VH-VL binders against Protein AF-9 homolog (yaf9). Designs and how they scored, part 6

Target 1, 217 residues: Protein AF-9 homolog (yaf9), of Schizosaccharomyces pombe (q10319)
Amino acid sequence: MAPNTRVSKCQISRPILVGNDAKPLTKEEKEKAPTDHTHTWRIFVEGVDGEDISKWVRKVVFKLHDTYNNPTRTIESPPFEVIETGWGEFDIMVRIFFAPEAHEKALTFYHHLKLHPYGPRMEEMKASGGLVESVQYEEIVFNEPFEYTYKLLSQNPIGDGHGLAVESEPDHPFSQQLEQDEADKLDFAIQEVKKTIEMYKQQVQSLQGQKSSTPVE

## First folded at step 17 (VH-VL)

Design u2 (from t6 with light chain T32Q)
Fold by ESMFold2, fold request of step 19:
Structure u2 (fold): chain C 217 residues (1-217), chain A 123 residues (1-123), chain B 111 residues (1-111)
Amino acid sequence: as target 1 above (217 residues)
Amino acid sequence: QVQLVQSGAEVKKPGASVKVSCKASGYTFTSYYMNWVRQAPGQGLEWIGVINPSRGSTWLDRKFKDRVTITVDKSTSTAYMELSSLRSEDTAVYYCARGEYTITVGSDAFDIWGQGTLVTVSS
Amino acid sequence: EIVLTQSPATLSLSPGERATLSCRASQSVEYQDYSYMNWFQQKPGQPPKLLIHDASNRATGVPSRFSGSGSGTDFTLTISSLEPEDFAVYFCQQYSDWPYTFGGGTKVEIK
């Protein structure tokens, strides 16, 4: 069925998390993995604050390094993730496909897989036994969506209403940035990322301890 | 006026490196992916890779991976491509081309190209 | 890697004639309503110029005599009545999968 119309002068945004976590293989895991693999890792696309993104995301395609079997991985239901082992860091293409009724082209992100401690928290990551997280907060923008998407997203606001429909001028999506609203969106995004990161850390640590996972030296 | 202006032609010896610049103007540099494409004399177009100017994340065609580096300088709205260990078959015109939006759904791609930079590699 | 095969390699035509250019992809470049296929015009010493995006959408400022059609693996660019400025090389390009690839080109030349 052809879509009716786009909602003119309308822009809706939705936050997502795109990223990976990784840890060194345990001795038991290393026995099952190829000899030169050193880490297990997980690449993912998630909503923030428990949002179920599968309501507007149909599938996510992850394109891995060509050395993996079937390097193009298509995930059609949550959790949108791929779990693998490896030894090297490489770039992963992450392509998000929307519901067919949205009639929109897919959106692409590029993520550099991190396996080794890095950045300002490098020493903390080393001390944790090499637990590594590299997660980006992205705010996907639907510019003048069709009515299906407009209704779907308008019914599902996040947080204090950030990401709801706002008017945009037709020339350029960012030419209509409102100075006062940008500060509020940034603050909300920062707080959501902080909450999600802490929740995720606690979940990972709990699963490691409860399931007798042991960090490597 | 949306424009991509590239650095001038280069003549190099085999084994050298070249760094081509691409300065954007007339649009928000960080809102669009930036692509690099080359065209050898009398041949077709060959895609090299892409960068997100906001995040610095890249993806490079495997045949170039260890020889090419793509970077940006957000303060000057300039993208760079550096190709090392040059060979005679690297002789080509190198183009930057504006890609799709980085975070916005529903965008045109490859609508604006730089004028091209001829890189000649000869002994 | 998706291979794009353009045919013919050369079209020799007169102004006012209709040109039909073909591009075949080695696998589908389509998802739902979108074919990830572009067409470009290139003249000597110039960069490519986008004519048609997503198989059938005319880029801004492109004359209405240019049209694109096709789906799946088979695509065409049509120039309904050739003007003197239309004698150039035309490339198709897919951006469905990485690496992005281009066809070998069709040269449209004056007969």
Scores: ipSAE 0.728, ipTM 0.866, lowest interface PAE 1.3, mean pLDDT 84
Fold by OpenDDE, fold request of step 19:
Structure u2 (fold): chain C 217 residues (1-217), chain A 123 residues (1-123), chain B 111 residues (1-111)
Amino acid sequence: as target 1 above (217 residues)
Amino acid sequence: QVQLVQSGAEVKKPGASVKVSCKASGYTFTSYYMNWVRQAPGQGLEWIGVINPSRGSTWLDRKFKDRVTITVDKSTSTAYMELSSLRSEDTAVYYCARGEYTITVGSDAFDIWGQGTLVTVSS
Amino acid sequence: EIVLTQSPATLSLSPGERATLSCRASQSVEYQDYSYMNWFQQKPGQPPKLLIHDASNRATGVPSRFSGSGSGTDFTLTISSLEPEDFAVYFCQQYSDWPYTFGGGTKVEIK
């Protein structure tokens, strides 16, 4: 096939992990960190099951919060990650650029950086020192890829090629169940926030009611 | 036919909130990002933010982070943009626009637009 | 943010004439084979319509008289022969960096 020819009517996919981990800073680390920073965190793009994605990923660009020096971080070699310290959660834009030989446009992900324990296992996470892992399993799909990508990904299959396994296995921790668990964590967190908001609303109403009952002497 | 249909015009007072809806049809809602863009009368276009309908992940322009919430209802293939603490400067036509693929490489962004929703903020 | 400067602000032409619209980015919006630049047409009371994606590719259904060119920071939208329906405002837009940004627009009006 002529170089740079797309493989017609072919689709190939490859799993990838986009996520972050975080933990509270130790006392010693706090001394070295900027004022008010409380956590160290890592945003990353990784292959599944230890796959070296550098064969088909050229670089990853992370757009951090504007408060960081050089909030745009370009990582051109594995590990595709950024490690920083901080105190607040924020959204990170993750753009994956593919190998030049792939002749493909970049793909964008958005990840909300999680620093604090969340979800139904929040207490367990707290007990474990506040370690947080927030990871999204994604399958990148190449529609009619160029021969380079097709050959590369066809010759190096990951898993069974049938998507995310239903259950996690020791050697394959990422599964539909894991994804569901993550979704549940997020949902739980959202519900907790809603409850908190309602609580504050009630408090405000109560205070307003009390103020109205205080006779203006 | 691929289309985005937005909710009707809104008139709000300063300090109020508005929630604009964008219903998608003709394509897999969760496969594409959804963007929100606004345009003040006689002015240019301003990108507000984006959401991954599949994951609920969002990113907002710094200008809007404190006042805008973008959400989706997958069951109805509808995206929402809520803007709180409305100001007169928020008077604009708000558009939803289909973004690139969330997981498929090689998509065209902003190829489909809603018809726009006029939000008027007046005292 | 990437600032997009469009020129001219207004272009007055007659039907049948060639229109050349410029969009300059404050920084490169190109990576490898792709420029992350779009062109839109907007008519009064309507949403923007995608004309050109990735600097030089016509969107589906866009007439051949529309063409996009350029790379890096300099981009051009060309209308080879203006039709009456082409009188509108044209915007460039980059999606190379966040936030996504639009140019100020070029109004193509009838002379």
Scores: ipSAE 0.863, ipTM 0.945, lowest interface PAE 0.5, mean pLDDT 91
Fold by ESMFold2, look of step 18:
Structure u2 (fold): chain C 217 residues (1-217), chain A 123 residues (1-123), chain B 111 residues (1-111)
Amino acid sequence: as target 1 above (217 residues)
Amino acid sequence: QVQLVQSGAEVKKPGASVKVSCKASGYTFTSYYMNWVRQAPGQGLEWIGVINPSRGSTWLDRKFKDRVTITVDKSTSTAYMELSSLRSEDTAVYYCARGEYTITVGSDAFDIWGQGTLVTVSS
Amino acid sequence: EIVLTQSPATLSLSPGERATLSCRASQSVEYQDYSYMNWFQQKPGQPPKLLIHDASNRATGVPSRFSGSGSGTDFTLTISSLEPEDFAVYFCQQYSDWPYTFGGGTKVEIK
């Protein structure tokens, strides 16, 4: 592993979408699928508004229900997605691994696969022939990243306060005790930021849902 | 002081349900996953499941999924685990344990545990 | 699911002696630079206490006599010189794959 140092007093964030879409199988698709399968579905991790996340995401691992062959699916290049058929809804574990040079632990999300129309937009989903989308917006936070990550992400900052970075003094002391104290204070700040992000999440999720399929004529 | 304080011991009959609470203090409740773990008398530890307190999303061990519900109340910083259709084999101490950050990279996991709640199931 | 096998089941030792506890995983718990393996200490009537996170990192407030090592599937907890308060049960735990699992424990007891 290459030598790295953390950048003190620095927080950088990046938005992602984690979720699934699904639709009922067509007659032709049913002939190719197991007899009891009813839907095709896609679980994914992607950037917001076309952002290429592969610059800082090395791979995404999706763990499917244990009834699938090779249920642990490792996707090492974009698009970070798995396309399957099935009949039931279940929880999918999504684990995001960062660039090796970042020297960071993977980050885990849990997503409940949706196949059937649900929630406030149920009637819209039914009207579209059963096209279903369940997508959430997440703002991944790199707190005091190593210099590699700091340089990579700070040279491409996100406007509107997201991904803000501050330069650390080269001699700023850092310790395990100070790191824990600073993390605790930052946790409070993250909660305040989460409250502010709600509107962005709703807007992006609504727009993402509206572009869910290629029209068929 | 960061701590998790659980509800008191319960004695239940087979077929009943139990709901254990876990109140967090001293940290931002919604920033960390919350795990539930149990330990039968004289036995090892068994993970039950996890919840994202901000999103409400969960993952439950297949062994428990049809009998366990994990929820949170964000306004009181409290997690709950409800186990239904109790059997004598469910007699155990039930723990909540703080997990990793939900969206922040680089946190310790399982660093803070509740004191445990003994649930005894007897006929 | 990943099975964790701890050995020995019991270590009978005196204060001042070195304790070496083993944990073997049925499959790798390592992803790139990190091993998703924790070590816990548990005394009767108490919850587990985190000692070592990610195979080798001492948790805050844990004495320096505790150390962890290993990678892949083989992990070791070492107590360099046992103190009276160290006689307890020790568990390894993986959080690499779901469900998360614990080892059966190693009891460190007074000889």
Scores: ipSAE 0.778, ipTM 0.884, lowest interface PAE 0.9, mean pLDDT 84
Fold by OpenDDE, fold request of step 19:
Structure u2 (fold): chain C 217 residues (1-217), chain A 123 residues (1-123), chain B 111 residues (1-111)
Amino acid sequence: as target 1 above (217 residues)
Amino acid sequence: QVQLVQSGAEVKKPGASVKVSCKASGYTFTSYYMNWVRQAPGQGLEWIGVINPSRGSTWLDRKFKDRVTITVDKSTSTAYMELSSLRSEDTAVYYCARGEYTITVGSDAFDIWGQGTLVTVSS
Amino acid sequence: EIVLTQSPATLSLSPGERATLSCRASQSVEYQDYSYMNWFQQKPGQPPKLLIHDASNRATGVPSRFSGSGSGTDFTLTISSLEPEDFAVYFCQQYSDWPYTFGGGTKVEIK
């Protein structure tokens, strides 16, 4: 097959991890960090089970919050990560650019940076020192890839081809259970936010009602 | 047929909130990003933000980060855009538009649009 | 943000004539083999319709008289022979960088 020819009627997929970890700054670290920063965090794109993705990933672009200097971070070699300090959570755009030989468009993910313990195990996370891990498992799908990508990814199968294991194992920490746990955490967090919003809405309504009842003497 | 159907026109007062819905059909809702775009009368198009319906992850234009919330209901294949603290300048037709695939490389973006929802903010 | 400038603002032509619309980006929207540029057609009271994606690829169902060209910062939409239904506003849009941005539009009107 000509190197510039798509492999017709073929699909190939590759797992990838997009996520962040975070922890509170130590006293010593706080002294070195900008004022008001409370956490160190890492945003990353990684292969599953330590796979080297650099053969098919050319670079990863992370777009951070505008308050950061040079909020657009381009990482052209592994590890595909950005380490920073901060105090607030925000959304990060993660764009994966593939090897030139792949002749594919970039793929984009969005990740909400988590700094604080969240979800149903929030209290446990707090008790464990406040370490946060927020990771999403994604399977990138190449539809009719060029020969380069097809050969590369077909010759290096990851796992047994059956997808994610149901349960996490010591050598395979990423599992369906892990995904479900993350989903549960996020769902819990969303529900909490909704409750909070509703509470504030009610408060605002109550205050507005009180203002309308004060007769302008 | 692939289509996006939006909620009806809204008239709001300044300071109020509006929530526009966009129901997707004819395709796998969670496989594509969903964009929100608005257009003031006689003006150009302004991108508001995007959501991954599968993950719930969003990215908003800085201009809207404090006032816009984008959400989805997977069970109904519906995306929502809520805009709070409405101003007169928020008067516009709001569109949802299907984005790229969330995990498949090489898809087209903005290929399907809702019919638009007119939001009028007036005293 | 990437600013897209479209020219001309208005193009007055007759049916059968060739229309050439320009879109200039404040920075490159190209990476490797792809230009992250779309073209849309919008008629009054309707949402935008995708015409061209990735600078030069016609969207599904788009007539062959529509073509896109260009790279880097300069892009062109060409309508080889205007049909009566082609009189509309055309927008370019980039998705190379966030926020996604649109041009100001070119109105193609009947002479």
Scores: ipSAE 0.860, ipTM 0.944, lowest interface PAE 0.5, mean pLDDT 91

Design u5 (from t6 with heavy chain S54N)
Fold by ESMFold2, last read:
Order: structure tokens, then sequence, then C-alpha cells
Structure u5 (fold): chain C 217 residues (1-217), chain A 123 residues (1-123), chain B 111 residues (1-111)
């Protein structure tokens, strides 16, 4: 096949969330799980602010600990996630594959699965009955993408702005967009942290109401 | 110029630990994965693991998981690999190697290697 | 874990001759139009040096006498006319799946 043209002096970025949540198994769930499992957990790749990343993500591969059956899990449609039970924390490889028309190699992330309350928020997680989240915000970059990807991503902006970055040169068609793109990325990161905090607050309130009215283990 | 410079050779007894350093220069340290690879005398290459220098996240080959720790110091652009409970079969040259971009699509991998650090384990 | 089988183990040739080195993967290392296969040269007392990335692309500064080809599971490194500095060990390496693995190497030596 003849070579396609890359868009010179162009970078496009897209924010994603990569991470896991977890909670202890309920009594009912534990009856259906292997005897030594203590938690249910979910590893995922998501867009931010409801963005549908399946428009440019073909599949996500999660490589789990080799003690799981079929530890290489391929998810070809949203939600890009794996739900499992277990007892231990381990490192998960997360590889994001793009459409064949993009002609790009996959992008890899490594995530340490968290099941137990940890870090500065440890006491808050304990108060929630052991609900744990470990989520990272990432800005992935397509450097000089082929025209297919350039067109696809330029037509689908994130929020009020494009995740488009072009070389900082005043006479370049998108030079003013570069400064706005950086501001938009910061705003998105701040907003996503706030949304994550708000979602956690809602989950804690729901669990605390449940604890007040129904005993749990 | 892009360069990875490793710490000097070590001689250790069985049961000890060793910590090998790898200092990067000439590029943005946090933008590329850092890999560790070893080569026992007269043998081929064996991949040990990888670290994201920005996030600190790692993936270690399971045959090393209990004994290897990979870390970075971003302020000095230095990666470290520590191997504990040393055995005679751990005698090898240990390399650091620059990997793919961490967040940018379409990078090369393993294009820059450190000079190697010989670790000898003998009683 | 993907096993890489290199052949021959040793290739004894004279300067000016053509060298052909083979690497076979136990499963495909390809996605779309990329093969996650590299070739390295290693001389005694030195670290590996990247020659070919992604099956067929010469790394910066690598002479045009080196070329790579292949796809899927079968890959070839070719040195069109051996120079004295080319006598070394050559490794293939895959980074398609974890753990990343290397072939056992092909030693190219003076006949």
Amino acid sequence: as target 1 above (217 residues)
Amino acid sequence: QVQLVQSGAEVKKPGASVKVSCKASGYTFTSYYMNWVRQAPGQGLEWIGVINPNRGSTWLDRKFKDRVTITVDKSTSTAYMELSSLRSEDTAVYYCARGEYTITVGSDAFDIWGQGTLVTVSS
Amino acid sequence: EIVLTQSPATLSLSPGERATLSCRASQSVEYTDYSYMNWFQQKPGQPPKLLIHDASNRATGVPSRFSGSGSGTDFTLTISSLEPEDFAVYFCQQYSDWPYTFGGGTKVEIK
C-alpha cells in the first residue's frame, strides 16, 4: 500500500482515566467466590467527562496476574474494563490499541491494583467500608498523526476545546490554539479531580446510609 | 547527547543485596519508560522489568518479583534497580535501556543502552 | 511468553559476503502494519546496539548494508556485504507481549 501522509508539526492529545476500584466482598458474594478471595475489583480505561473513547480506541488489553484464568483479557468495545475477585495486589499491564486506519502502534500503561485503603486518604477509605479507588489521569499524545486520525480527532473536540497541539509558531494556522489547548488540558485535569472527589463523596454517603440502616460485615 | 551512565562493578556474597544506578542525560527522563535487562556470562539477554519514571509504576517479570525493586529519582534523572537475596546465578551484566514514550504514540524502543554493570556473586 | 528462535547459531563468513540471519517467534508479534521486533548488534564488552526497529526500519546511523524484513512470526536480518566491524553477535527482540524476550543470538564470525 502507498504511504499515507502524516500531518506535519501537529500534536493531538486526548485525556483518559486509567485505574481501578475495589471493595470487600459481601457475604453473598463471598459464597459464590473462591474461598480465599476477599475483594471484588475493576480495572478500566475511560474517557473523561463522558467522552466516548471507542471512537478512536479499537480495543484495550489487560494483562492480569498469571494465577487468573486467561490472564490476558481483550476488551473490544466499551466499557473497557475487567471485573474480577481476588485477594492480592499486583501490577496490571494496560495496552490501548487504535483503529487499523490510524497506522499507529499501541500505547502501554502500567497500573498497580489497589484493594486496601492506602495513602493520605487511608482513613477516608476505611470509613467508606473499604471502598478503594486508584485512578490516574493521563494525557495521551498523537505525534504527527496520519490524516485519518487528525480528521477523526479534530472533528470530535473535548468539551469546549480541541485536544489539538501544533508547533508554537505565530504564523502557523493553529498557533493560538496551542496556548488555549494547554489551558484546556489544565482545566480538564482540575475538573476531573473535582468530579472524582464528588463521585467518591456520593459513594461514601450512600454506604454510610446503608451502614446506619443495615448491619454489614 | 543522549546517554545512560551506570554505576560501577560490584562483588557480593550470596544473600546480600546490590543496587545499580543508571543516570540519564540529554533527554527528558520522565518521557520514556526505563527498562532493565541482564546478561549472564556466555548467555543471552533477559528482560527484568520496566518503570514509568514520571509515575513510578512498574512491571516486573515474575521470576524476579520477590527480589527486585526498580525505582527512580526524578531530581537526578537516575533509575535504580535493587536485587536482594543474591545467588550465584545472579552473576551477570545488568543494563538499563530507554524504552518507548510513556504517553506519546509511535516511539521506538530500546534505542539507548547504558554501558552495563557487572555484578559478581561469589562466596 | 513468546520464544524467539534464531538460526543459525553461528555463521562463519568472509568480509564481502552476504549474511542472512533468521528469527522466528512462537506467536505473531504484529498488530496492523507494525511488527514489534527489533534487531541488535553486540560486540564483546559492549552493550547491545539497536540496528533495526519494527522489523524493517534502520536505526539512526546504521549503514544501508543492514536491512530487515519479515512479518508475523518470521523475520530476517540481512547484511549485504560484510565489513570487518560487522563480525559480532546479533539478537532479535520482541516487545509485543510481556515479558519482553530476546532470541539466543547468531554469532557472525570470520571464516
Scores: ipSAE 0.789, ipTM 0.887, lowest interface PAE 1.0, mean pLDDT 85
Fold by OpenDDE, last read:
Structure u5 (fold): chain C 217 residues (1-217), chain A 123 residues (1-123), chain B 111 residues (1-111)
Amino acid sequence: as target 1 above (217 residues)
Amino acid sequence: QVQLVQSGAEVKKPGASVKVSCKASGYTFTSYYMNWVRQAPGQGLEWIGVINPNRGSTWLDRKFKDRVTITVDKSTSTAYMELSSLRSEDTAVYYCARGEYTITVGSDAFDIWGQGTLVTVSS
Amino acid sequence: EIVLTQSPATLSLSPGERATLSCRASQSVEYTDYSYMNWFQQKPGQPPKLLIHDASNRATGVPSRFSGSGSGTDFTLTISSLEPEDFAVYFCQQYSDWPYTFGGGTKVEIK
C-alpha cells in the first residue's frame, strides 16, 4: 500500500488525558512568584497507562490567558505540559498536532483551569491542602487513518479496545465512574457558583434598597 | 437532514440581557463543537466563542468574556448564547455554526449554520 | 489576533467572467500540511455558506467553478466563470488561532 494511502473502512481510537493540577503556593514560593499569584498549576496532555504518546503526537500547543508572557506555549517533546503560577482560573486551548507521517489535522480541546477545590468534596480538598486535579479522558478517533497511523496504533493496543472500564482499577484509575465523578464535581461547582451569584445579587438588592430608604437630609 | 434552528428575533433595551437558542438536529449534538458568530448590520462576521457540548468547555473571545455565556442542553440538543449588559453596538444577527468534531480527527468546521437571530438593542 | 485582509472590497464583474478574491493573513495560518482557512459565501438575509475548507477543498455540494488556493498568509478564492447566483459577499476565515477571525469580505457585484 502506498505510504500515503488511507485505510478504508477502518477506525482507530487512542485514549488521552487532558487536564490540570494545582496547589496553593507556599510562603516561600509566593515570595518568588509575581505579585498576587496564589497558586502553582500544571496543564498537561498525557497518555493513558503510561503510554508514550510522542510516538503519534508531534507537539502540543497550549494557549494560556493573555496576561501571561508568551501565552502560546509550544511543547514538542514529553512531557507535554506547562507549569505556571497564577491567581485566577481561565480557559486553556489545547491543540494536539500529530506526527507528520500521520497526515492528519490537529485536534483541539478546551480545558478550564481549576485552581480551587470544587465539587462535593470541596471542603475535604481544602482541608487536605487544596490540591486540585481536573482531568478529562478523551478518546481520539482516527477515521480511515493513513497506514502509518494504522500500523502504529494497531501494533500498540491500549487496553481491551473497548474504551473506559466501568470502574476504576488499581492499575487503571480512569473509568466511566471516574468520568462521572468528575462530571458530578463540575456540576456541583456550577451550582455553587450559581448560588453564590444569587446571594450577591440579593445583597446588592438589599443595599440598594437601603440606599433608597436613607432620607436625603 | 442536518440543521440548526435558532430562536426568533429579539428586541431589547440597553442594559438588558438576551438568550438565543440553537437547536441541532440530524446529527450527534455532542460530537461537534458549536460556535457562535454575530454580524452587525452591513458589517462583517465576528466570532464570539465556542463550546464543546459534550464537556461544556468553552472558549470566548476576550471581548465577550465578561458578558457572554455559552451553554448547552444535551437532552434537547440545544446550545444557548446569553449576552448581558446589552449595548446598541450589540445589535446584530447572531448565528450558531457547527464546528469541528470534538474527538474525531479531520473534520470540517462551520459547515452548518443556523438561520440567524436578529437582536436589536434600542432605547 | 490574526487579522484577515480581503481585497478588493468590491469586485464588479459580468456573468461568465473570472473572479479572483484575495485574503491575506497577518500571520501564517498553516500548520504541517494544512492551512486553516475557510471561504464563505453570503447572500443577503442568509447565513454564510461554507465554500472552501482547508484553503483548497470544496465543501459538499459546491460547484467546481469555485476553487481555493494559497498557503501561509496568502490565499485566493477563484470563481472560474461567474454565474448569476454567484453575486454575493465572500468571506475568508481562519481557525488557526483564537479568536477565530473573518476577513472584511469581498462583494462580488454585477457590472
Scores: ipSAE 0.859, ipTM 0.944, lowest interface PAE 0.5, mean pLDDT 91
Fold by OpenDDE, fold request of step 19:
Structure u5 (fold): chain C 217 residues (1-217), chain A 123 residues (1-123), chain B 111 residues (1-111)
Amino acid sequence: as target 1 above (217 residues)
Amino acid sequence: QVQLVQSGAEVKKPGASVKVSCKASGYTFTSYYMNWVRQAPGQGLEWIGVINPNRGSTWLDRKFKDRVTITVDKSTSTAYMELSSLRSEDTAVYYCARGEYTITVGSDAFDIWGQGTLVTVSS
Amino acid sequence: EIVLTQSPATLSLSPGERATLSCRASQSVEYTDYSYMNWFQQKPGQPPKLLIHDASNRATGVPSRFSGSGSGTDFTLTISSLEPEDFAVYFCQQYSDWPYTFGGGTKVEIK
């Protein structure tokens, strides 16, 4: 069959992890880091349970904040990751390119870089030295994949094909529960940010009101 | 039928905020990115940003990072774009547009558009 | 950002004539074997309508008289024989790099 033929009425999926980890810089690291940098962080794309995704992923492109030198980082071999230092959180675009022989279109993810403890477990993260892990579990779906893609991905099935377990296991930390926990963390973080914004808005309004009440002598 | 239905026209004063809604129907809301685009009168199209409705992850054009917030309500399949500190130059028709699949490979982007929401900023 | 330049700004033609619209990108919008370029049609008071995706693929329901071609930085939308309903503004759009950007548009008007 021609390598460019799609397999009709067939779907195949592969799990992937997109996320980041971060930790505060040590005193020694701060001395070597750019001024005002406070954290080291890593953005990554990984397989689940140690899977080598390089068999079907050709490269990953990370687009960082514009303040970084060469904000577009192309990683063409495992590990598919970028390690940097910084002080602020920002959005990263992650584009996954598949093997050229697959002729599949690239897939894009967006990830908000987390540097600081967040969510309902914020205090636990603080107690752990400020280590942050923000990871998304995704099932990449190939609908009517090309024959090459289908053959490649069907030869080494990961797991029993039943998707995410409801609960995490020691050897399989990723579960529906873990996903829900991450979602809860994010929601909490968003709420905190909203509160902060509202607080600052109120402060600004208060200051503006005070300026209007000072009679220009 | 796959469709995006946006909220009605808004008239605002400079310095105010506006929140435009975009309700999706006829497809799985969380499976596609949602884009926001605006068009000033007689002008071209300007991309504002995108959100993953399933994850809530966003990316905004640098021009809008300090004033725009994109959110979603999964329960109602509705995306929102809030623009604060409105200026006269923000007068435009704002569109939501369905993006690519979030996890499925090979989809078309910008294939479905809302009808647009006119936001007029005038003193 | 990637700047898209469309030419001509205005194209005056009669029904039945061939329309050729150009879009030039400031940098390549290709990844692997895909060109991340779309074409849209917009009529007054309406949202843009997707015509072509990935440089050369017609969107669902788009008439065969519309075709897209090109690669790298140079792209073309062709209307083989203009119908009365085809007089509109046409935009190219790239989604290769962020931010996504649109061309300035080409107005196809009746001569």
Scores: ipSAE 0.871, ipTM 0.945, lowest interface PAE 0.4, mean pLDDT 91
Fold by OpenDDE, look of step 17:
Structure u5 (fold): chain C 217 residues (1-217), chain A 123 residues (1-123), chain B 111 residues (1-111)
Amino acid sequence: as target 1 above (217 residues)
Amino acid sequence: QVQLVQSGAEVKKPGASVKVSCKASGYTFTSYYMNWVRQAPGQGLEWIGVINPNRGSTWLDRKFKDRVTITVDKSTSTAYMELSSLRSEDTAVYYCARGEYTITVGSDAFDIWGQGTLVTVSS
Amino acid sequence: EIVLTQSPATLSLSPGERATLSCRASQSVEYTDYSYMNWFQQKPGQPPKLLIHDASNRATGVPSRFSGSGSGTDFTLTISSLEPEDFAVYFCQQYSDWPYTFGGGTKVEIK
């Protein structure tokens, strides 16, 4: 088989997790962290169900917020993760580079770093000081992959393309339900942001109205 | 036919906001990133940002982070770019452009463009 | 950000002549065996049209007279024999790093 031959009319997919976790800094940690930082967080790329993705992933590049020193973090070996402290949520670029032998282009994801709980249990979660998790399940799709890629990715039965279980199981926490829950949380967060924006817009309008009513003595 | 159709020209005053729409057709809207690019008259191209229509995740150029909001409506396969606090320097043609696949490896980027939307900011 | 410098700014040629356009990046836009560089053609009043993707691959429907070459930081767009419809502005663009950036453009005009 010619090393650069694509498998025609064939598609193969592999599941991957892109996400973050976060928790508030302890008093002791806060003393060691920059003054304004309130949370420790981890961004990661992982295989599903503990799969070692290093067989087909060469490296992961994380691009953090520009306020971080060296905002571009290249991780060339598992665990593919970055741990940092911070205070604000922001979007992280996650670029996955595949094994050189695969000759596949890199794939890019964007992940919104979640530091705070959202949704109906927000206050409860805040009070508990609990771990915040935000994870997205992705099926990476290789359309007409090279023979090498096809062979490599077909060997592991875990990625048989069955997708996420409908419901979370004790040994498999990732499910369609979990994804839906995350989607709902995100939607809620977006709505809250929209409300906040609207509030500020109204405030600005009010202030502008007041400025126009002040007679220039 | 794969195409992006943008909303019509806008004339705005400084300090106002503008929202440009980009309707996608002929392909699965959520499978590709959507980029926004602008071009001032007689000038080069400037990338504004990108959105994953499936996830709603965005990345914006730092120049626009405080003034630009990119959103999508999956039900209508439409992407939106809102620019607030408009300045004269924001006068430009704004383009949407289809990006790479969101989950499929090996796609081309910027292969499909909208026709452009002229936004004029004048006092 | 990655700065793309295109040269020349203006290229005056006649139909049938060969055009060679250069794009230099301030840093490498290559990862593994891929260069994340695009070339676009833009005519007045029209959006950019993708010509070349990934440094050397012609986009769908692009005539064979257009070719891209280069790697790392140095890239070239070549038009083997200019047709009347090829007189336009050409931009290079990188999508290796954020923000994505464009070159300043090369105007190919009729001599």
Scores: ipSAE 0.829, ipTM 0.905, lowest interface PAE 0.5, mean pLDDT 90

